# Ledger of designs, part 13: VH-VL binders against Putative ATP-dependent RNA helicase TDRD12 (TDRD12)

Target 1, 87 residues: Putative ATP-dependent RNA helicase TDRD12 (TDRD12), of Bombyx mori (Silk moth) (q1xg89r1618to1704)
Amino acid sequence: LSKPKICWSQNKNTVKLKILIAGIEDYKLKIEDRAVAFSANHCDVEYGFKLELYGVVDVNKSRHSNKGQYVLVTMTKLMCRNWLALT
Short names: E, the ipSAE of ESMFold2; O, the ipSAE of OpenDDE; V2, 0.75 times the mean of E and O plus 0.25 times the DockQ between their complexes.

## First folded at step 8 (VH-VL; framework fv_namilumab)

Design L35D (from D1 with light chain S93D)
Fold by ESMFold2-Fast, scan of step 8:
Structure L35D (fold): chain C 87 residues (1-87), chain A 121 residues (1-121), chain B 107 residues (1-107)
Amino acid sequence: as target 1 above (87 residues)
Amino acid sequence: QVQLVQSGAEVKKPGASVKVSCKAFGYTFTGYYMHWVRQAPGQGLEWVGWINPNSGYTKYAQKFQGRVTMTRDTSISTAYMELSRLRSDDTAVYYCARWDEDWDFGAFDIWGQGTMVTVSS
Amino acid sequence: DIQMTQSPSSVSASVGDRVTIACRASQDISSYLNWYQQRPGKAPQLLIYAASSLQSGVPSRFSGSGSGTDFTLTINSLQPEDFATYYCQQYDDFPYTFGGGTKLEIK
């Protein structure tokens, strides 16, 4: 199971996670209130991870999309504050 | 003086192939994805595909999969789009365009002048 | 794929008019929308990115608004060089897609 390169950013209201796999067509992503899990097959490589998040997110206000160059996960924080780390 | 300069107009017969070039000036060629967009006469814009000039990795629209090939030559900062088995409805102006993004917001900020490809019997 | 619908397909206006052009996405795209201007015989040019951010060098009479599914491009005090075709483009989800265009014509 290969772990893809990821990077993240935040403001008081949101945490954004980039999953740096270019050109994937299909992926599975599950956002839970304190975790995010990803899996995909790309160019005969199986990618995946599960991250236990630093804080709690609002699943219903969180989203993900395929930007082509990467998959972007936008998670809305339940508490408006800065996280010290992603996990 | 950032610019993209494309090759000249082409006239082809149905079934032929065409290869359009797009040369980059004034920026680091490998730092930006290059997309190809076409426009049939009097019609709107249609996305064809993109290439990562650094890795050479490509992705094409489903409609063109199997007929289009995108490549690049980093030594001359040039991207290429080759379309095979041409049909009359491939007649269009083909544009290369640079995708520039700041973290997650991006846009086609620089466009080539376009290359008219006419497919006629 | 995300479908982008522009309305109207054409609009006739006079110099000095305020013109609005609409763009609707088939699903929520947040603010991942750009506007381009294409003058006759020319390549498209970026006007607005991220729904409402004016590209440097673009006149302040252009503005963009909206989020989610409904977006508007506004031109205040139309100038002769503004008679062109305008396209919206979403980049929330791959493949990126364009609206059908709105042609701005002299009345």
Scores: ipSAE 0.691, ipTM 0.905, lowest interface PAE 1.4, mean pLDDT 92

Design L36Y (from D1 with light chain F94Y; also named J1; at its last look DockQ between E and O 0.76; V2 from the best seeds 0.00; counts 0 for: pae E 3.9 > 2)
Fold by ESMFold2, look of step 12:
Parts: C-alpha cells; structure tokens; sequence
Structure L36Y (fold): chain C 87 residues (1-87), chain A 121 residues (1-121), chain B 107 residues (1-107)
C-alpha cells in the first residue's frame, strides 16, 4: 500500500489531520479511541495506513470530510492538553 | 497590489463554446488555487470548480462535468475556463477568484472583475 | 449538496442602524462559512472568514457569529457604502454553495 503524506495540527482540545491525496472519489476512514485507519483506491493505486495515536480521542465528537485537495480528520481529545507527537 | 484581470464580455449562440481568461498580478500565481464562480442576472453565486495552477489538476462541480475545462499558462500567470455546448441558462457573469487557505480555513480573498457571457439566439 | 438559506432576502435600513443577516445550512458545516459583500456592478468582496474572523481591511463594525447550521452577519452602525448585497458561502463539502443573498437598501 502506498502511504499518502500526512500533516497534523493541534490545540488543547483538538487534533486535525490532513491526508494529502487530491482528487480521490471515495475513501474509508475509521476512528477508534486511540487509532485512525485510512484506505482509498485512486488511479489504480491503493493507499492506506493505520496510526496508533499518542492520546485518546472521543470518537463520537470526531469528524472527517473530503476537501478535494486533502481529506481532513478532526478528532476531539479526551484530555484537554497538548500531545507531544501525533503517535 | 494583488489583482485578477479577466477577458472581456462575450455574446454566443446556443451550442457554441466560450473561453474566459483570468490574469494574476502581484502574487505567486502557482501558490494559490484558482476557482471559478458564476452569477446569472438577478441570481446568486454558483461554484463551477477550481484548478491548481502548479499541477494543472482540476475539480469541477458535478453539473459542469463534461462541459467545462479549466487550464492555465504559468508563464503568463493566466487561468482559463472554457464552457462548451452553451445554452441560454449559461448566461451569467463568470468570476475567477483566488482561494486563500490557512490550514483548514479558506476564502475567496481576491476576485476578478467578472466576464459577462450572454447566450442567446 | 448543502443548501444555504439566507434571511431576510431584502432589508431596508437607515444610516446608523444595526442590521443582522441570518444564514442557515442544511447540515452541520462546523465553522466553514464565509461572508461576502457585493456592491452593485462589482465583484464580491470577502468580509468574514471561518464564520467569525474579520478579513484584513474590513471595518470593525462588521462581525460574524455562529457554528454548525446557524450563522449571523451583523453590521453595527451602517454607513452609506454598506448598502449592498451580502452572501454567505459554505466550504465544508463540494460543491461549495452560497446563500441566495440579502439585499440591504436605504430606507
């Protein structure tokens, strides 16, 4: 599987993840308490990853959407403090 | 001074094509996506699509897919939108607009002056 | 597609008045909403991005609020140059969509 480039950002309450793959038609994304998994097929290339997160997120308060030039994942932290790293 | 300057008004018959140009001034053309938005007389604004001037990749609203082509020439900092098989309901002012994005928040911060395209018999 | 409903479609007001314009999204768009001003015969101009952030160079009498589905643009002390049409725009999902506009006229 090819791994797309990922950028991330945070504040005390939120972790945001950009999955830098443009023009995908569809994707699958699963958010768990301490993991996020992504998969997509694009131009006959299979993309995917699974990350173990540094901290715990509230799955019910987390979202994702296709922004065209990237997929945006917004995860709400369970503990309101900065993570030292994404994973 | 940051500016977008568009080509002049066009009058077309149904079935024809139109190609509108949008020249960028005062900023790095390849650093921002260029969008196209249209406005029929007395109506609201309708998003047509975008082009990434650096890569040439495009995204179109589904209703225009198959009739619109967006291109660019980076050597003259110019974006183009071509709409084919014109019909009367394509009569509108067509704007180019720069999308300025700060991580996940973005907006159309610079607009061209608009190009009136009239489709009539 | 996400429908954006503006109200009122038209409002008549006097210089110095306070005006509010509402914008409702057909689904949760978080804060991915912008406001634009369009003077007669001119292209739209950005006023507010990210629902509430004032664009550089825009007078502080303009403000935006809201999140989710309900958003408001407020103009606190109308000036003669504020008589224009105002549009909200969502960018949570493609296609990007605009409200139908609110025309602000002199009483």
Amino acid sequence: as target 1 above (87 residues)
Amino acid sequence: QVQLVQSGAEVKKPGASVKVSCKAFGYTFTGYYMHWVRQAPGQGLEWVGWINPNSGYTKYAQKFQGRVTMTRDTSISTAYMELSRLRSDDTAVYYCARWDEDWDFGAFDIWGQGTMVTVSS
Amino acid sequence: DIQMTQSPSSVSASVGDRVTIACRASQDISSYLNWYQQRPGKAPQLLIYAASSLQSGVPSRFSGSGSGTDFTLTINSLQPEDFATYYCQQYDSYPYTFGGGTKLEIK
Scores: ipSAE 0.256, ipTM 0.833, lowest interface PAE 3.9, mean pLDDT 92
Fold by ESMFold2-Fast, scan of step 8:
Structure L36Y (fold): chain C 87 residues (1-87), chain A 121 residues (1-121), chain B 107 residues (1-107)
Amino acid sequence: as target 1 above (87 residues)
Amino acid sequence: QVQLVQSGAEVKKPGASVKVSCKAFGYTFTGYYMHWVRQAPGQGLEWVGWINPNSGYTKYAQKFQGRVTMTRDTSISTAYMELSRLRSDDTAVYYCARWDEDWDFGAFDIWGQGTMVTVSS
Amino acid sequence: DIQMTQSPSSVSASVGDRVTIACRASQDISSYLNWYQQRPGKAPQLLIYAASSLQSGVPSRFSGSGSGTDFTLTINSLQPEDFATYYCQQYDSYPYTFGGGTKLEIK
């Protein structure tokens, strides 16, 4: 299982992840209130991770999309505070 | 080809309800919020609300609270907006629009062709 | 709600002219502002996002500027297809709101 590179950022309301894997056709992503899990198969390699998040997110207001060059995950914070780390 | 195709024009009486559909083509339906925006004849654009097609979660403008319901069917990549207890001032073209976003920006990059809803007695 | 005010409501211009349209927010929205073009009988089309970023496929004669409360859309060297109504839209907070529109008319 290979772990793709990720970049993250935050503002007062959201935490965003870029999962740096280009050209994938299909992937699985599960957003939970304190975790996010990713898996995909690309070029005969299995990629994935599970992150235990620093804070709690609102799953219903969170989303993900394939942007072609990366997968974008947008997670809405339950509490508007700064996260000192992603995990 | 990315496109949104809406259902045809509707004529309704005051007090009735209307349900407009918006079918998505050419992209992953569950990856983008779907918004609804209306435009009364000769007037500007007014935001109605959005649905997250992945979760089914919705947010509506306070003005429409209690009268609007947004739903979706992921098996056919279709979003719906139902507006109840129609009034004459609900007469408008109703658009569905896809919200595309990145780090700190978002925009309506793809719009449906619009559905004219006329409320008359 | 954040009120968006566009000025003027209409502009008369000729092909080849430079046209400037203003949009003012009732409170600071940073750069969370988009511009859309609506041709008669058509759905709106995205021109500019994040106040100044040109949407892919949109001609370079369109540009946006501003931040905070005051924003401008500029069309350099008007073309016949540019006669349309233009709307600004804020997305800093819900509900999302649009300006009243600026109708660009043939002089």
Scores: ipSAE 0.016, ipTM 0.731, lowest interface PAE 5.8, mean pLDDT 88
Fold by OpenDDE, look of step 12:
Structure L36Y (fold): chain C 87 residues (1-87), chain A 121 residues (1-121), chain B 107 residues (1-107)
Amino acid sequence: as target 1 above (87 residues)
Amino acid sequence: QVQLVQSGAEVKKPGASVKVSCKAFGYTFTGYYMHWVRQAPGQGLEWVGWINPNSGYTKYAQKFQGRVTMTRDTSISTAYMELSRLRSDDTAVYYCARWDEDWDFGAFDIWGQGTMVTVSS
Amino acid sequence: DIQMTQSPSSVSASVGDRVTIACRASQDISSYLNWYQQRPGKAPQLLIYAASSLQSGVPSRFSGSGSGTDFTLTINSLQPEDFATYYCQQYDSYPYTFGGGTKLEIK
């Protein structure tokens, strides 16, 4: 199982992840209160990860979408504060 | 000045191929995805595909899979779109467009002037 | 694919008028919507990005609003150079798709 390159950014209310798999079609992604899991098959390579988040997120206010160049995960923080790290 | 300059108008027969060029000026060519969008006469805009000028990796709209090929020459900051097995409904103005993005936005901020491709018997 | 529906398809107005153009997405696209202006015989130009952010160099009479599925482009005090066709475009999900366009004509 290969781990895709991940970039992240944040503001006071939101954490965003870019899963850098360009041209991906299908993937599975699950956002939990304090975790995010991803799996996909692309160009005969199986990708996946599950990471525990530094803070708690509101699953119902979080979303993800395929941007074509990458998968964007936008998570709403439960606590309005910057994280010291992603995980 | 940041701009995209495309090749001139083309007239082709059905079944032929056409290759349109798009040269970039005023910015780092490999730093931005290049998209292609077409517009049939009197119609709306239709996305064709994109190329990563740095890697050469491409992604095409399903409609054009097997007929379109996007390439680039980084030495001259030029992107190319080739469309084969042309038919009458391929008649359109073809645009190259730079995609600029950040964490909070994405947009086609620079467009070529367009290249008219006419397919007629 | 996400379908974008613009309304009206055409609208007639006069210089100085307030004009509103609507764009609806077939699903929630958050604020991932752009607006473009296309004058006759010219390439599209970016007006608004991220639903409500004004592109640099674009007059302040242009504004965008909305989120989710319903979006609006507003032109306050219409100027002669504003008569053109306007397109919305979503970039929430691949493939990116455009609205059918709204042609703004002189009354």
Scores: ipSAE 0.824, ipTM 0.947, lowest interface PAE 0.6, mean pLDDT 96
ESMFold2 (binder alone), look of step 12: mean pLDDT 95; pTM 0.965

## First folded at step 9 (VH-VL; framework fv_namilumab)

Design E1 (from H34S with heavy chain E101D; at its last look DockQ between E and O 0.84; V2 from the best seeds 0.79)
Fold by OpenDDE, look of step 9:
Structure E1 (fold): chain C 87 residues (1-87), chain A 121 residues (1-121), chain B 107 residues (1-107)
Amino acid sequence: as target 1 above (87 residues)
Amino acid sequence: QVQLVQSGAEVKKPGASVKVSCKAFGYTFTGYYMHWVRQAPGQGLEWVGWINPNSGYTKYAQKFQGRVTMTRDTSISTAYMELSRLRSDDTAVYYCARWSDDWDFGAFDIWGQGTMVTVSS
Amino acid sequence: DIQMTQSPSSVSASVGDRVTIACRASQDISSYLNWYQQRPGKAPQLLIYAASSLQSGVPSRFSGSGSGTDFTLTINSLQPEDFATYYCQQYDSFPYTFGGGTKLEIK
């Protein structure tokens, strides 16, 4: 599996990921309490990763969508504080 | 001043091809995706596709797949849209539009003046 | 694809009036909604982004509200230059889609 480039940002309440695969159509993404997993096939390349998150997120208040230029993952933190790292 | 300037109006026969240009001024051309949106007379807005001016990578609406080609010349900050096998329902004003986004927003913040393409026998 | 429905398709009003235009998404798009103004013979111009943020240079009489599926563009104290067609546009999910437009005409 090839790991796609990932950018992330945060505030006290949310962590956001940009999975930088431009033009992607189909993908699988699973958000868990303390992990996020991704898989996709794009231009004959298999992409995938599973990240163990620094903190715990509320799965029910989290979401993801395909923006065309990237996949945006928005996760709601269970504890309202900045993380020292993504993972 | 940040602006997009498009080429002039075109009149074509069915089956022909048209190539519209869009020149960017006042900003880093390769730093923003360039989209194309068209509007038939008296109708709404329809997305055609986008190009990453930095890489040249493109994504087209399924409706236009196989008929549309988007390119760019970074040396002159110009994007191009070519539409082939033209038919009457391709008659529309074609716009180039810069997509600006961040973590919190995304929008077409700059638009070209539009290029009228008329397809008639 | 996400369908965007605007209402009304057309509205007549007078200078000084308060005008409200609605936009509904076929699914929850959070706040990923923009509003554009298109004057006759001109290109669209961005008015509101992220559902409620006013674009720089746009008069304060314009405002946007809503989240999820229902959104509203409000023009307080309509001015002569405001007679135009307005479009909403979602960017929650690719491909981006536009509403059918609302034509604001002079009464």
Scores: ipSAE 0.889, ipTM 0.958, lowest interface PAE 0.5, mean pLDDT 96
Fold by ESMFold2, look of step 9:
Structure E1 (fold): chain C 87 residues (1-87), chain A 121 residues (1-121), chain B 107 residues (1-107)
Amino acid sequence: as target 1 above (87 residues)
Amino acid sequence: QVQLVQSGAEVKKPGASVKVSCKAFGYTFTGYYMHWVRQAPGQGLEWVGWINPNSGYTKYAQKFQGRVTMTRDTSISTAYMELSRLRSDDTAVYYCARWSDDWDFGAFDIWGQGTMVTVSS
Amino acid sequence: DIQMTQSPSSVSASVGDRVTIACRASQDISSYLNWYQQRPGKAPQLLIYAASSLQSGVPSRFSGSGSGTDFTLTINSLQPEDFATYYCQQYDSFPYTFGGGTKLEIK
């Protein structure tokens, strides 16, 4: 599976992830307590990754959407603290 | 001074094509997606499509698929929109607009002055 | 596509009035909502992003509120330069879509 480029940012309450695939039409994204998984077929290329997260997120307060130029994943941290890294 | 300057008004017959240009000044042209938005006289705003000036990748609203082509020339920082098989309901002002993006933020922060395209028999 | 319903379609008001414009999304768009002002004969200009944040240079008499599906633009002391058409726009999910506009006219 090809790994798309990703960027991330945080504050004390949230972790955000950009999955840098423009014009995507279909994708699968699963958020678990300490993991996020992505897969998609786009322009005849299969993309995918799974990340084991540094900290724990609240799945029920997390969301994702297709912003056009990328997919944005917003994950609410279970504990309000800065992570040292994404993973 | 960041601005977008568009080509002048056009008058066309039904069935013809029109090509509108949009030249960027004061910023890195390839760093932002360029969008096209139109506005029929007395009506609201309608998204037409986008181009990534760096790669040339385009995406069009379904309504325009098959009739619109967006291109660019990075050597002169200029984007183009061509609309073919024109009909009377394509009469509108066509705007180019830069999409600025910063995480949760996204907006059309710079707009061209607009190009009036009139389609009449 | 996400439908954006804007109301009223027009409003007539006087300088100094308080004006409120509504925008409703067909589904939850979080706070991914912009407001644009279009003065007669001019291109639209960004007023408010992320539902409630004022763009640089926008007077404090403008404010935005709301989240989810219901959003409001408020002008709290109408000035002559505020007579324009106002558009909301969602950017939660591609393709981006605009409301139908609210024309603010001088009484």
Scores: ipSAE 0.652, ipTM 0.891, lowest interface PAE 1.6, mean pLDDT 93
ESMFold2 (binder alone), look of step 9: mean pLDDT 94; pTM 0.956

Design E2 (from H34S with heavy chain G106E; at its last look DockQ between E and O 0.92; V2 from the best seeds 0.72)
Fold by OpenDDE, look of step 9:
Parts: sequence; structure tokens; C-alpha cells
Structure E2 (fold): chain C 87 residues (1-87), chain A 121 residues (1-121), chain B 107 residues (1-107)
Amino acid sequence: as target 1 above (87 residues)
Amino acid sequence: QVQLVQSGAEVKKPGASVKVSCKAFGYTFTGYYMHWVRQAPGQGLEWVGWINPNSGYTKYAQKFQGRVTMTRDTSISTAYMELSRLRSDDTAVYYCARWSEDWDFEAFDIWGQGTMVTVSS
Amino acid sequence: DIQMTQSPSSVSASVGDRVTIACRASQDISSYLNWYQQRPGKAPQLLIYAASSLQSGVPSRFSGSGSGTDFTLTINSLQPEDFATYYCQQYDSFPYTFGGGTKLEIK
């Protein structure tokens, strides 16, 4: 299982992840209260990861979408403050 | 100055192929995805596909799969789009467009001047 | 695919007028919407990104608003060079799609 490159950014209210697999069509992504899991097959490579998040997120206010060049995961924080790290 | 300069107008017969070039100036060519968008006369904009100039990886619209080929030559900062098995409804102005991608900015911020491709018997 | 619907398809106005163009998405696209201007015989040019952010070099008479499914481009005090076709474009989900365009003509 290969780990894709991930970039992240945040503000006090949200954490955003860019999963840098360009051109994927199908993927599985699950956002939990304190974790995010991802899996995908692309160009005969199996990608996947499960991250335990630094803070707790509101699953119902979080979303993800395929931007074509990457998968964007936008998570809403329960606590309105910056995280010291992603995990 | 940042700009994209495309090759000149083309006139082709049905069944033929056309290859349009797009040369980038004023920026790091491999740092931005290059997209192609076409526009039939008097019509709207239609996305054709994109290429990652760094890796050469491409993604095409389903409509053009198997008929379009996008390539690049990094040594001269030039992207190419080839469309084969041309038909009359391929008549359009073809644009290359740079996609700028940042956390707060994502858009086609630079466009080529367009290349008119006319397909007629 | 996400469908983008612009209205009206065409509008006639005079110099100095206020013009409003609408764009509707078939689903929630948050604020991932851009506006482009295309003058006759020219390539499109970016006007607004992220629904409401003005592109550098674009006059302040242009503004964008909206989120979710309904968006608006507003031109205050229309100038002669503003007579063109305007397109919205979503980038929430692949593939990116454009509205059908709104042609702004001189009255």
C-alpha cells in the first residue's frame, strides 16, 4: 500500500487536505470525529492512509471532492483554534 | 510578461488530424497544469483535457478519449494538442489555458490567443 | 457532471447602467466559482475567482457574490469596453464546467 503525498492548510474553523493523486476517478474516503481514511487505485498502484487527527472535526459539516488534479478534503473543527499539527 | 502563444489557424478535411501548439513565456512551464478548452463558433466553452507538464500525465474529457493526445516539450516550454479523426463538429477555436492552483486561488488566469481549426469537406 | 445555468442568455444595456448576471449550479459548489469575460474575437479573461474575489487588474465596478448554488456577477456603471460575453465556471468537482454564457450588448 502506497501513501499518497498530502498537503494541508488550516484556519481557526477548518482543516483542508489535498491528496495529490492527479487523475483518479474512484476513491474511498471516510471522515470520522478524529480520523480520516482514504483508499484508491490509480495506474496499477494502490494508495491508502488513515490519519488520526490532532483535533476533533464535525463529520456532518465536512466534505470531500475530486478536483481532478487532487482530492480536496475540507473538515470543520469542533474547537475554533489552530492545530499544532495535522496528526 | 506571462503569456501563452499558440500556433496559427488550421484548415482540415474530415478524417484528418490537427496538432496545435502552445508556447509558454514568463513563468515556470512545469509548475502549472495546462488545460485545453475549445469554443465552436457562436457557442460556449468546452473543456477538452489537461496535461501535467512536469510528469506528462494527461486527463481527457470522455468525449475525446481515444481521439485526442496531449504532449509537451519542456525544453521549449511548449504544450501540444492533437485531435484525430476530425469531423465538422470539431470546428472551433482551441485555447490553451494555464490553471493556477493555490489554497486561495484556483482559476484559468492565463489564456492563449486561440487557434481556429476549421473542418470542412 | 455539474451543470451551470446562466441567465439571461443575452441582455441589452447602456453605458452607465447597472447589470446583473446570474449563474446557477445543479448542486452545491460552495464558493468554487470563477467568472470570465470574453470580448469579441478574444480569449476569455479572468474577472472573479472564488465567487467574490476580484482578479488583480480588474476594475472595481465588477463584483461577484453568492455561494452554494446561486451566484451573481454585477457590473456597476457599465463602460463601453464591458460589452462582451460572460461565463461562470465551477471547479468544485471534476470535470470543470462552464455556464452557457451571457452576451451583454449595447442598447
Scores: ipSAE 0.640, ipTM 0.912, lowest interface PAE 0.9, mean pLDDT 95
Fold by ESMFold2, look of step 9:
Structure E2 (fold): chain C 87 residues (1-87), chain A 121 residues (1-121), chain B 107 residues (1-107)
Amino acid sequence: as target 1 above (87 residues)
Amino acid sequence: QVQLVQSGAEVKKPGASVKVSCKAFGYTFTGYYMHWVRQAPGQGLEWVGWINPNSGYTKYAQKFQGRVTMTRDTSISTAYMELSRLRSDDTAVYYCARWSEDWDFEAFDIWGQGTMVTVSS
Amino acid sequence: DIQMTQSPSSVSASVGDRVTIACRASQDISSYLNWYQQRPGKAPQLLIYAASSLQSGVPSRFSGSGSGTDFTLTINSLQPEDFATYYCQQYDSFPYTFGGGTKLEIK
């Protein structure tokens, strides 16, 4: 599986993850309390990864969408404090 | 100083093709996706497609698949949109627009002046 | 695709009036909504981004509000140059889609 480029940002309440794949038609994303899993088939390349997150997120207040130039994952932190790292 | 300048108005017959140019000034052309948006007279805005000027990667709205081709020439910072097999309902103003993206900002922030394409017999 | 519905489609108002324009999304788009102004014969111009943030150089009489599915553009104390068509645009989910427009006409 090919791993797409990722960048991320945070504040006390939120972690945002950009999955840098442009123009995908479809993808699967699963958010769990300490993990995020992604997979997609795009232009005959199979993409995928699973990350174990540094902190715990509120799955019910987390969302994702295809923004065209990237997939955005927005995760609400369960404990409102800065993480030292993404994973 | 940042601006997009498009080619002039075109009058075409049904079945012909048209190629519209969009030259970028005052910014790094390859740093932003270029989109094309059209507007039929008295109507709203309709997205046509995009090109990544760096790689040449394109994506088109479904209704234009097979009739539109977007290209660019990075040496002169110019994007092109070609629409073939023109119909009367392709009569519209065609805009190029830069999509700017950052963590806190995402929008069509710079638009070309528009190119009127009239398709009539 | 996310449908964007603007209302009203047209509004007639006088210089000095306060006008509100509504935009409704067919699904939750968070705050990923932009507003554009298009004066007659001109290209659209970015007015508001991220639902409520004013673009640089835009007069403070413009404001945006809302999140989720319901959004509002407000223009206070209309000026002659504000008579234009206004479009909302979502960028939560590709493909990006525009509202049908609201034409603001002089009374």
Scores: ipSAE 0.677, ipTM 0.908, lowest interface PAE 1.5, mean pLDDT 93
ESMFold2 (binder alone), look of step 9: mean pLDDT 93; pTM 0.945

## First folded at step 10 (VH-VL; framework fv_namilumab)

Design F1 (from H35D with heavy chain D100E; at its last look DockQ between E and O 0.82; V2 from the best seeds 0.79)
Fold by OpenDDE, look of step 10:
Structure F1 (fold): chain C 87 residues (1-87), chain A 121 residues (1-121), chain B 107 residues (1-107)
Amino acid sequence: as target 1 above (87 residues)
Amino acid sequence: QVQLVQSGAEVKKPGASVKVSCKAFGYTFTGYYMHWVRQAPGQGLEWVGWINPNSGYTKYAQKFQGRVTMTRDTSISTAYMELSRLRSDDTAVYYCARWEDDWDFGAFDIWGQGTMVTVSS
Amino acid sequence: DIQMTQSPSSVSASVGDRVTIACRASQDISSYLNWYQQRPGKAPQLLIYAASSLQSGVPSRFSGSGSGTDFTLTINSLQPEDFATYYCQQYDSFPYTFGGGTKLEIK
């Protein structure tokens, strides 16, 4: 498995991930209380990762979508504070 | 300052090919995805595809798959869209548009002036 | 694909009027919605991004509101140059899609 390039940003309420696989069509993504898992096949390359998150997120208030240039994952923090790191 | 300048109007016969150019000015060409959007006379806007000018990677709408080719020449900051096997319903104004993206937004903030492509017997 | 529905398809108004244009998404697109203005014979121009953010250089009489599935573009005190066609566009999910447009005509 290849790990795709990931960028992240945050504010007090949310953590956002950009999974940088441009042009991806199909992928699997699972958001858990303290983890996010991703898998996809793109251009005959298998991508995947599972990150243990620094903090806890509200799965029901979190979402993800394919923006074309990347997959955007928006996770709502359970606690409204900045994380020292993504994982 | 920042602008996109497209090539002139084209008149083609059915079955022919057309190649439209879009030259970027005032910004780093390779730093932004270039999209193409077309508009048939009196109709709405239809997305055609995009190209990453840095890598040359492309993504096309399924409708145009196998018939459209997007390329770029980074040395002259120019994007190209070629549409082959033209038919009458390809008659439209074709726009190139820069996509500006951030964590919280994305938009076509710069548009070319458009290129009218007429397909008729 | 996400369908975007604008209403009305056309509207007549006078200079100085307040005009509202609606845009509805077939599914929740959060705030990933843009508005464009297209004058006759010209390319579209960005007015509003992220549902409610005014693009630089756009007059303050333009405003956008809404989230989820329902969005509104409002033009306060309509000016002569505002008579044009307006389009909404979602970028929540690829491929990006446009509304059918709303033509604002002079009464």
Scores: ipSAE 0.889, ipTM 0.957, lowest interface PAE 0.5, mean pLDDT 96
Fold by ESMFold2, look of step 10:
Structure F1 (fold): chain C 87 residues (1-87), chain A 121 residues (1-121), chain B 107 residues (1-107)
Amino acid sequence: as target 1 above (87 residues)
Amino acid sequence: QVQLVQSGAEVKKPGASVKVSCKAFGYTFTGYYMHWVRQAPGQGLEWVGWINPNSGYTKYAQKFQGRVTMTRDTSISTAYMELSRLRSDDTAVYYCARWEDDWDFGAFDIWGQGTMVTVSS
Amino acid sequence: DIQMTQSPSSVSASVGDRVTIACRASQDISSYLNWYQQRPGKAPQLLIYAASSLQSGVPSRFSGSGSGTDFTLTINSLQPEDFATYYCQQYDSFPYTFGGGTKLEIK
């Protein structure tokens, strides 16, 4: 599976992950309390990854959307503190 | 001065094609996606598609798929939109617009002046 | 696609008035909403991004508010140059979609 480029940012409450695939039509994204999994077929390329997160997120307060130039994942932290790293 | 300058108005017959140009000034042309948005007389704004000027990668609204082609020439910082098999309901002002991204926020921050395309029998 | 509904479709007002324009999204778009002004015969111009942030060079009489599904553009103390059509636009989910517009007319 091809691993797309990603970047991320945070504040004390939130972790945001950008999955840098432009123009995607369909994708699957699963947020678990300590993991994020992504898969998609785009322009005949099969993309996928799974990340084990540094901290715990509130799945019910997390969301994702296709913003055109990338897929944005917005995860609400369970504990409001900075993570040392994404994973 | 950052600006987008478009080609002049065009009058076409049904079945013809039109190619509109959009020249960028005052910024790095390849650093921003270029979009095309149209507006029929007295109506709202309708997204047509975008091009990444760096790679040439394009994405079109489904209603235009198969009739629109977006290209660019990076040597003259110019984007193009060609619409083929024109119909009278393609009569509109066609705008190019730069999409500025700032992490997770974005907007059409610079627009061309618009190109009126009239399709009449 | 996300439907953006603007209301009212038209507003008549006088110089000096305060006007509010509503924009409703068919689903939660967080704060990923822009406002544009289009004067007659001109291209649209960006007023507000991220629901409430003023674009550089936009007068402070313009303000935006809201999140989720309900958003408002407010114009305090209308000036003659403010008579135009205003569009909201979401960018939470591709494809980006525009509201139908609100025409602000001089009374």
Scores: ipSAE 0.669, ipTM 0.906, lowest interface PAE 1.5, mean pLDDT 93
ESMFold2 (binder alone), look of step 10: mean pLDDT 94; pTM 0.959

